# VH-VL binders against q0aze0: the designs that were tried, part 57

Target 1, 268 residues: q0aze0
Amino acid sequence: MKIILVNNRFKENTEKKAQEIAGQLSALNVEVIIDNGLDEPYAGTVDFIMVLGGDGTMLRAARRYGQRAIPVLGVNMGTVGFLSNIEINELAEYLPLILREEYSLEARMMLEVAVFQQQSLLTRVFCLNELLLRSNSPRMLSFALEISGQKLEPYRGDGLIVSTTTGSTAYSLSAGGPIADPQLDAFIVTPVASHIINKRPLVVSPEREISLHLLEEREAIIGIDGQIKMDFGAENRVLIKRAPHPLLMVNLKAKPFFTSIDRSLQRQ

## First folded at step 2 (VH-VL)

Design xd (framework fv_ixekizumab)
Fold by OpenDDE, second read of step 3:
Structure xd (fold): chain C 268 residues (1-268), chain A 125 residues (1-125), chain B 112 residues (1-112)
Amino acid sequence: as target 1 above (268 residues)
Amino acid sequence: QVQLVQSGAEVKKPGSSVKVSCKASGYSFTSYYIHWVRQAPGQGLEWMGVINPSYGSTDYNQRFKGRVTITADESTSTAYMELSSLRSEDTAVYYCARVDTYYYGSGTFDAFDIWGQGTLVTVSS
Amino acid sequence: DIVMTQTPLSLSVTPGQPASISCRSSQSLVYSSGNTYLHWYLQKPGQSPQLLIYKVSNRDSGVPDRFSGSGSGTDFTLKISRVEAEDVGVYYCMQGTHWPLTFGQGTKLEIK
């Protein structure tokens, strides 16, 4: 068995724990790769991904490895979030099950984000939470939203979020989007500070495609999961689809989503 | 008493490198992040980079990437900032600063609660 | 990079009078968690910067209650209810929400 331990290099406790866990796993004849985010994603085949930390680390892991259909376990280390399944102090208890592959999987829809310049593909990214289009200045953007070929009225505002249901509790929520059941596959399209007061978020079928482009010469930024960004201008288009593969989140412990929402949000 | 004590002023020629030290005392060195910030004469503050003293992991302002190297020595509780290929515009007071908390979920830092006294680096031909 | 714009860049205040400094960010400083990482520092003449306010409205230890911070999103304000001689220096806002960390230009406070 080969396992990737994903941690945050800026959180020493997660790094220390990763080393400790790596030692334990090695003693059990498990091959371990530690990914603290400094290096490129491990390109070799692996059987399991263990994410040590909070939601941010999970998002990074999802972007780096999610397309590979590898089971991903979130292990919380005292942080606030929605994407961890067990606590670090529970790991020892569940480790035998992991090694025996005795766990269930929860499929979480990811986004496939393709950014074009004219007709040329600049980049393609898979992400778990959201795509954000935002102005790179205090001025509002004017942009076109198209859903499965249907052109909506032009949007004016600071930006737009296209989120998965998993991402509904992230930036989309802060922008006024609905909280969605993570077992539901859907796009959530949430305006960010629209010039139209009370512009409503859209809940869109995962079967549809979402296209965005600017209607005027403005500088904007595409943000992915709040962690990476790229410049976005009038010559660019972004196409958002359901990723061909979901993130396979390991479910070792029952974690009721709805009963934890208020508690989790209050701690943030 | 918690404090950061930096090395003395430096005068350097263009093209050379400078290494400034920041010695921590009064607290657990490996429990806090060390940031570096510089201030050109009569100007504002500019963030340069950060290090986790526990593992030596770093992140840099892209404007300095390639020229700045931040290191830490746990045995002496000292952080270092080395700036290479010095230019006249690098003349500034360089500060180290401590950060108490890293917010794991958001990937952001809290405020700088302790600062060094600053190190003047003058780059002149 | 996030641009932090302070207003005014300088002000002269009579002791005992109030002062107000504005800091505007080019983008919202509210993170997905709902937290806002906007901090204020004071650099007294000939000294290193010192933390004054963290996360918009929290006074650091030892900071007098005449200092207060407020704001949300992109607009933030530092207020001094009664300026004293010891308050002279340059005030900086800093955002820690977006990488890289960035500071305002600084506001120089002088006593009339």
Scores: ipSAE 0.000, ipTM 0.459, lowest interface PAE 15.0, mean pLDDT 90
Fold by ESMFold2-Fast, scan of step 2:
Structure xd (fold): chain C 268 residues (1-268), chain A 125 residues (1-125), chain B 112 residues (1-112)
Amino acid sequence: as target 1 above (268 residues)
Amino acid sequence: QVQLVQSGAEVKKPGSSVKVSCKASGYSFTSYYIHWVRQAPGQGLEWMGVINPSYGSTDYNQRFKGRVTITADESTSTAYMELSSLRSEDTAVYYCARVDTYYYGSGTFDAFDIWGQGTLVTVSS
Amino acid sequence: DIVMTQTPLSLSVTPGQPASISCRSSQSLVYSSGNTYLHWYLQKPGQSPQLLIYKVSNRDSGVPDRFSGSGSGTDFTLKISRVEAEDVGVYYCMQGTHWPLTFGQGTKLEIK
């Protein structure tokens, strides 16, 4: 059995805890690969991914490994978040179930983002929460949005978010998007600081293809999960589709989504 | 208008602590990292640490290990840097700055595009 | 830590003449993605640093085209084609590729 242990080196104690857990797993004859974010993703085969940290660490793990159809478990290190399933102090209790593969999986859709320079593919990336198109200067963007070949009225404002349902409680929520049940598969399209009050969030089928391009030469960026940044100009376009594989999230115990989001909105 | 506004100058005694605030406005606070950089009088720039306001995750320059704590309050769009066990060598202007870098790796940061006005901390006597 | 070395440490330029500042890193600043996180800042007297150039050669919004950046790997240059009075201050290079973040020691530009 081979496990990737993903941690966040922004927190010094997560490095020490990762080493401690790796030692414990090694003593149980489990091969451990540590991914602290500094190197490229591990290219070999693995059986399980254990993420130590908050939602940000899980987002990185999903982008690096989410398309491989490998079970991914979020282990909370004391942060508030939506993507972890168990707490670090519960790990010892659940470890035998993990090693015996006695758990259920929840599929979470991901986005496939392809960035072009006219007809040339520049890059393809995957993400769990969202793609953000935004201005990189004080000047507003004018951009075109097309959904499955249907051209919408041009958007004018600071940007646009294309989110998964998992991402509905992340940046899309801050921009006025709806809260979506993560059990649903859908794209949520949320404008950022639009000049027209009738530009409302759209909820569309995950079978749709969404494209974006600038209508004027402006400095803009494409952001992925709040963690990857790419320059975006008038010669560029981006295509967003449902990724080929969902992220397979491990469920070892029930997490009540609706009561959790309700408490979050009350700032408790 | 995008800006970072810091708290006012402080005069502290050796052995005390100081907490400097950095209030963000005009942008989505959780979409940018906040870094802290200091500058001793007549000297260059020294990086102290960073916070990801979305997750509360921090990392620090080892030179300040055990003495510096960076926090962020999303409800007020304010980041804080607290430095304890102050020494005369800690006399400096302390800056907050935002970086619009998405975390692919913890050492891969884009430029600091917006800086606070700075907070002078004087440690004397 | 990556050591960033600037040359010269100071220079005096007649208005309208060009200026050039070098920045060298102790290791390559090219990240695995192909991006190079080398940035230039200007600190005018009594002010906060301000961004001039990001990722080697990209001018920040509002920065005049007389400023240009170039270089690759470990050797980088900031050029001012025609120095003006408002360009007085200390110029810093910074690397963002390797942890921890490090700055050059600064280059003071003065008008003759």
Scores: ipSAE 0.000, ipTM 0.423, lowest interface PAE 14.3, mean pLDDT 85

Design xd1 (framework fv_ixekizumab)
Fold by ESMFold2-Fast, scan of step 2:
Structure xd1 (fold): chain C 268 residues (1-268), chain A 123 residues (1-123), chain B 112 residues (1-112)
Amino acid sequence: as target 1 above (268 residues)
Amino acid sequence: QVQLVQSGAEVKKPGSSVKVSCKASGYSFTSYYIHWVRQAPGQGLEWMGVINPSYGSTDYNQRFKGRVTITADESTSTAYMELSSLRSEDTAVYYCARDYGEFLSTGYYFDYWGQGTLVTVSS
Amino acid sequence: DIVMTQTPLSLSVTPGQPASISCRSSQSLVYSSGNTYLHWYLQKPGQSPQLLIYKVSNRDSGVPDRFSGSGSGTDFTLKISRVEAEDVGVYYCMQGTHWPLTFGQGTKLEIK
């Protein structure tokens, strides 16, 4: 069995803990690859991915490995979040179940984002939470939104978020989007505006294709899961669709989404 | 029109803590990493750490192990750097800097810098 | 940690003459993508550093074309074709490929 350990290089002591866990797994005849984010994703065959850290680390793992249809387990290292399933001190108890493949999987949709410069593909990326189009200056953006070839009235504002249901509690929530059941597959399209545009968030079928481009020369950026940034100008176009494979998240114990989000909002 | 505006100069006693702020404007605060870099008088630049404001993820230079904490407040578009157990050697100008980043890469560089905050540690 | 070594540590240049600053890294700065994250900053007296050149050879917006960067792997050079009075300050190279991020010790450029 080959397992990738993805750790949060931005959190104290996670590297030491990753090495400790790798040693324990090796003693059980498990081959371990450690991914701390410094190198390209491991290209070989793997059986399981274990993410040590918070939601940010899980988002990185999803972008790097989510399209390979490999089980991914979030292990909480003390960071509060929605994407982990077990605590680090529970790992030893659950390890026999992991090795015997005695767990359930939740499929979480992902976005496929293709960015073009005129007619040339610049890049193609996958993400678990969202794409954010945002102005990089005090000036409002003027941009076109098309949904499955249907051209909407032009948007004017600070930007737009195209989110998965998993991403409904991330940037989309901050911009006034709905909280969505992560068991649903849908795009959530949430405008980012300074009370200038009376646009509502849209919830659309995940089978639809969404395209965005600027109608005026402006300084703008595209953000992916809050972790990847790229310049976006009037010569650029982005196409968003459902990724070919969902992220397969491991369930070893019940995690009550609605009570968790309810308590999180009470604390804020 | 991107601006990073830092808090004013501080004079601290050895053993105390200092918390420097960096207020961002003119861009989407959560879309860019914020780094902290210090410069002792007449010396070079020393990287202290970074924060991803979207998720609160941080990384620190091992040299400051256990003494530095970087945080971000999305509601005020402000990043903070707190340094504890201050020594006279911590006297420096502390800068925040925005990380532009790169397409599909973890490579980093700074396109905008704050004006700096002088922290003087003396008995 | 990656050690960044600049030479010279200081230089004095007559206006209109060229200047050259070298930066060496203890390990390759080529990322797996093929990009090299070696950057140059200028700190003018009493001011914060400002970006001059990013990714070896790309000038930041507004930087005069008399500034150029070159190099590969572990050896990099910043050149100023014709030094002007406004170029006075301390020049720093920085690597952004490996954690932790590290700077060279700085090169002070003065006018004769």
Scores: ipSAE 0.000, ipTM 0.407, lowest interface PAE 16.2, mean pLDDT 85
Fold by OpenDDE, second read of step 3:
Structure xd1 (fold): chain C 268 residues (1-268), chain A 123 residues (1-123), chain B 112 residues (1-112)
Amino acid sequence: as target 1 above (268 residues)
Amino acid sequence: QVQLVQSGAEVKKPGSSVKVSCKASGYSFTSYYIHWVRQAPGQGLEWMGVINPSYGSTDYNQRFKGRVTITADESTSTAYMELSSLRSEDTAVYYCARDYGEFLSTGYYFDYWGQGTLVTVSS
Amino acid sequence: DIVMTQTPLSLSVTPGQPASISCRSSQSLVYSSGNTYLHWYLQKPGQSPQLLIYKVSNRDSGVPDRFSGSGSGTDFTLKISRVEAEDVGVYYCMQGTHWPLTFGQGTKLEIK
């Protein structure tokens, strides 16, 4: 068995823990690769991914490895979030199950985000939470939203969020989006400070495609999961689809989503 | 060990088509872009196109637009480049190459190359 | 398309002597992120191209430290501090910033 341990290089405690866990796993004849985000993603085949840290680390792991259909376990290390399944102090208890591959998987829809320059693809990324389009100036954006070829009325505002249901408890929520069941596959399209006061979020079928482009020469930014940023201008277009593969999140322990919403959100 | 193994040399008539394969191994096939680059005899390198194997999306050099089709088969970890309406000027060694990283990059370069496939177009 | 111009196109060097290859782009290769995607490849005789330098100045794994890359914007240089027999081949600069991706003409390095 080969396992990737994903941690946050900016958090020394997670690095140390990763090394400790790696040692323990090695003693059990498990091959371990540590990914602290400094290097490129490990390109070889692996059987399991263990994410040590919080939601941010999970998001990074999802972007780096989500398309590979590898089970991903979130191990919380003292943070509050929605993406961890067990606590670090529980790892020893569940390790035998991991090694025997006795766990259930929860498929989480990811976004496929493609950014174009004219007709050329600049980048294509899979992400677990959301795509954000926002103004990079004090001025509002005017942008076109198309859903499966259907052109909506032009949007005017600070920006727009296209989120998965997993991402519904992230930035989309702060922007007034609904909380969605993470077991549901859907897009959530949430306006950010729209010129129209009562502009409502849209819940869109995962079978549809979402396209965004600016209607004016303005400076904007595309954000992915709040961790990646790139410039976005009138020459650019973004296409959002359901990723061809979901993130396979490991469920070792039952974690009721709805009963923990209030607690989790209050701490964020 | 990352390897890109291409199909063997081809001899083609003008007007015909050729399909070159590139079998990838030693890494997650769907995690990296595959590019195609050709080199005419005694000439430099020319980029032809790219594919995202996880989705199948492609982008092409406009100089080849309409004649080049790049595909990928995830089940066999193989990328393909088909060039139609072959001309004598298409005689070249064709290379597949792996992009250095996954899909988060905004720039591109190639860290691994296939051994090349010679395609000769002659009457 | 971005035009990549290499100078010189051929270079004959005595072993142990330094070599320098220039690569100029018709447009800036700097992304808004600040990264510059100018790369160098070496194609040894009868072989496929191999990555030598990526993003202006980073040596790929296994590349000897006698190789160095420098430059910014539109002007870039590959330097070999002490040329060895194994360095014979054609060197290509490549830009990975703009579509379509483009290469320089190549610089053939020979040993005197």
Scores: ipSAE 0.008, ipTM 0.475, lowest interface PAE 9.9, mean pLDDT 90

Design xd10 (framework fv_ixekizumab)
Fold by ESMFold2-Fast, scan of step 2:
Structure xd10 (fold): chain C 268 residues (1-268), chain A 123 residues (1-123), chain B 112 residues (1-112)
Amino acid sequence: as target 1 above (268 residues)
Amino acid sequence: QVQLVQSGAEVKKPGSSVKVSCKASGYSFTSYYIHWVRQAPGQGLEWMGVINPSYGSTDYNQRFKGRVTITADESTSTAYMELSSLRSEDTAVYYCARDSYPEIAVTGYFDLWGQGTLVTVSS
Amino acid sequence: DIVMTQTPLSLSVTPGQPASISCRSSQSLVYSSGNTYLHWYLQKPGQSPQLLIYKVSNRDSGVPDRFSGSGSGTDFTLKISRVEAEDVGVYYCMQGTHWPLTFGQGTKLEIK
């Protein structure tokens, strides 16, 4: 069995914990690769991915490894997040189940984002939560939105979010989008302009292709999962599709999504 | 009942600033973009800029950028247009107008206009 | 900036007769959505402009059916089938496809 341990080297104590867990796994005859975010993703075959950290570390792991159809377990090392399944102090209890493959898998849809500079592919990334297009200046954006070849009315405003259902509780929620069951597959298209009563987010089939491009020269950015930021100008075009593979999240312990989000909304 | 009501006429000296108000009533103020358009005496219409009242975000015609500021006060349902460093060429009737496409597009389909505010710039 | 050119600049019509106003844009007004944001406004003497036609051919609420709009790409026409006294004023075409938004120079319609 080969396991990748994903951690954030710059988070306090996560490197030490990764080394401790690697030692424990090695003693059980498990081969361990540590990915602390500084190098390219491990290119070899892997049986399991264990993410040590919060939601941000899980989002990075999903972008790096989510398309490989490998089980991914979120292990929380602090305050419980939405993407972790167990706490670090519970790992010893669940490790035998992991090694015996005695767990269920929950499939989470991902986005495939392709950004073009003129005719050239500038970048291709996968993400678990969302793509955010927003103005990077005090000026409104003017942009074209096309859904599966259907040209919508042009958008002129502060920006747009294209989200998975997993991402419904991230930036889309802050922009007034709906809370979606993460078991449902759908794109959520949310305008970036709070308090506009007559405009609503769109919920569309995950089989749709969404394209965006600017219609005037503006300073804009695209953000991926709140972690990758790229300049976006009139010479750029972005194409968003359902990723070929969902992220396979390991479920060892029941996590009540709806009661968790309800408590979070009462707090904030 | 749906209307935009603007502030009264003003006479200003060159080099000063003017701030014109536009009070909306009878509809959800934050649901529609507000534009400003001016008309010099005997001349045509000239677009100045737009505001999203929900966010306060703006866009301006480059001809006025650096001199024009558009703002909105949600609590009073009022949009403002302030033009600084006034010249005699800024003598015009200034109109506010509502864009009929809320938030998805700014299309210039102005289905509601204020009555206009005459600003005269002279010594 | 997109230049909007109206012809004629002035038109004098006997009541009951038709009138036609042309508007040409310096480039295509077809937006990426496939829609054409070409609108017509009427400014009666001493009044604010009022919307007549939006997106080439759609009549605004309360506008009489004697007003019609047509055209595509860069060439557009506003027609009045029977001019009435209340139609006097300056007609403006306007494009919303490209920024900044621009108006034609206006066509003054007078009664003979």
Scores: ipSAE 0.000, ipTM 0.436, lowest interface PAE 14.4, mean pLDDT 85
Fold by OpenDDE, second read of step 3:
Structure xd10 (fold): chain C 268 residues (1-268), chain A 123 residues (1-123), chain B 112 residues (1-112)
Amino acid sequence: as target 1 above (268 residues)
Amino acid sequence: QVQLVQSGAEVKKPGSSVKVSCKASGYSFTSYYIHWVRQAPGQGLEWMGVINPSYGSTDYNQRFKGRVTITADESTSTAYMELSSLRSEDTAVYYCARDSYPEIAVTGYFDLWGQGTLVTVSS
Amino acid sequence: DIVMTQTPLSLSVTPGQPASISCRSSQSLVYSSGNTYLHWYLQKPGQSPQLLIYKVSNRDSGVPDRFSGSGSGTDFTLKISRVEAEDVGVYYCMQGTHWPLTFGQGTKLEIK
């Protein structure tokens, strides 16, 4: 068995713990690769990914490895979030199950985000939470939203979020989006500071495609999971689809989503 | 616009070396792996190797037995493929291609191709 | 190395008729994690290859819906529901699951 341990290089506690866990796994004849974000993603075959830290680390891991359909376990290390399944102090208890592959998987829809300049692809990214389009100036954006070829009325505001159901408890929530069951596959389209008071978030089928482009010469920014940024202008368009593969999140421990929402949100 | 532009055609003697360039524009050069693929006249495609321009890491098809060297220059957004000890069988169009996944891994697909560079090896 | 075998090697099709190309691998292309890296490219006459289908069944941006990919394990198929003149060229399957990356022999599609 080969396992990738993903941690955050900026958090010394996770680095130290990764080394400790690596030693333990090695003693059990498990090959371990540590990914702290400094180096390129490991390109070799692996059987399991263990993410040590919070939601941010999980998001990075998802972007780096999610397309490979590898089981991903979130191990919380004292942070608040929605993407961890067990606590670090529980790892020893569940390690035998991991090694025997006695766990269930929960498929989480990811976004496929393609950014174009005219017809040319600038970048394609898979992400777990959301795509954000926002103004890079004090002025509002004017942009077009199309859903499966259906043109909606022009939108004016600070920006727009397209989120997965997993991402519904992230930035979309702060912008007034609904909390969605993570077992659902759907897009959540949440306006950011719209001048239209009745502008409501949309829940969109994962079978549809979402297209965005600016209607005027303005400077904007595309954000991915709050960690990646790129410039976005009038010559650009973004196409959002359901990713071809979901993130396979390991479920070792029952975690009641709805009963823990208030608790989790209060900690943030 | 997003594109890969390769250097011009080359004519080489057996035993010599050739170095083909691939200049990227319109996107972040260091965000994508660059692969090299060649095609002999009237033949199929053969993978040669790959480089991560961000880290300079490479991997090669062992069939070339160490004759291929891939490099990248971030300052000019250019990837290079050098093939040494040329043989007549090395006559082919050489392509550079962009891997589809920024920040992910080598096991993607090629979503952008250069126009190709013909290398002719003859006595 | 993984051997990719395409059939047929050449195909002549009347415009408007369907076409089908098979690609078989010498070993399973299912990655250890369960993902399958089988892709299709089209090389039009005098041009560089271009991506058509990635990961078995996903159309690249700009690729018409008349193109479709399917398959699993070692057997894969590219289908064109209605062949057009612009579809002329050589089609290649490629596996990205095993090193080194390998291509099929190519299938030349011509119009009758």
Scores: ipSAE 0.000, ipTM 0.458, lowest interface PAE 13.8, mean pLDDT 90

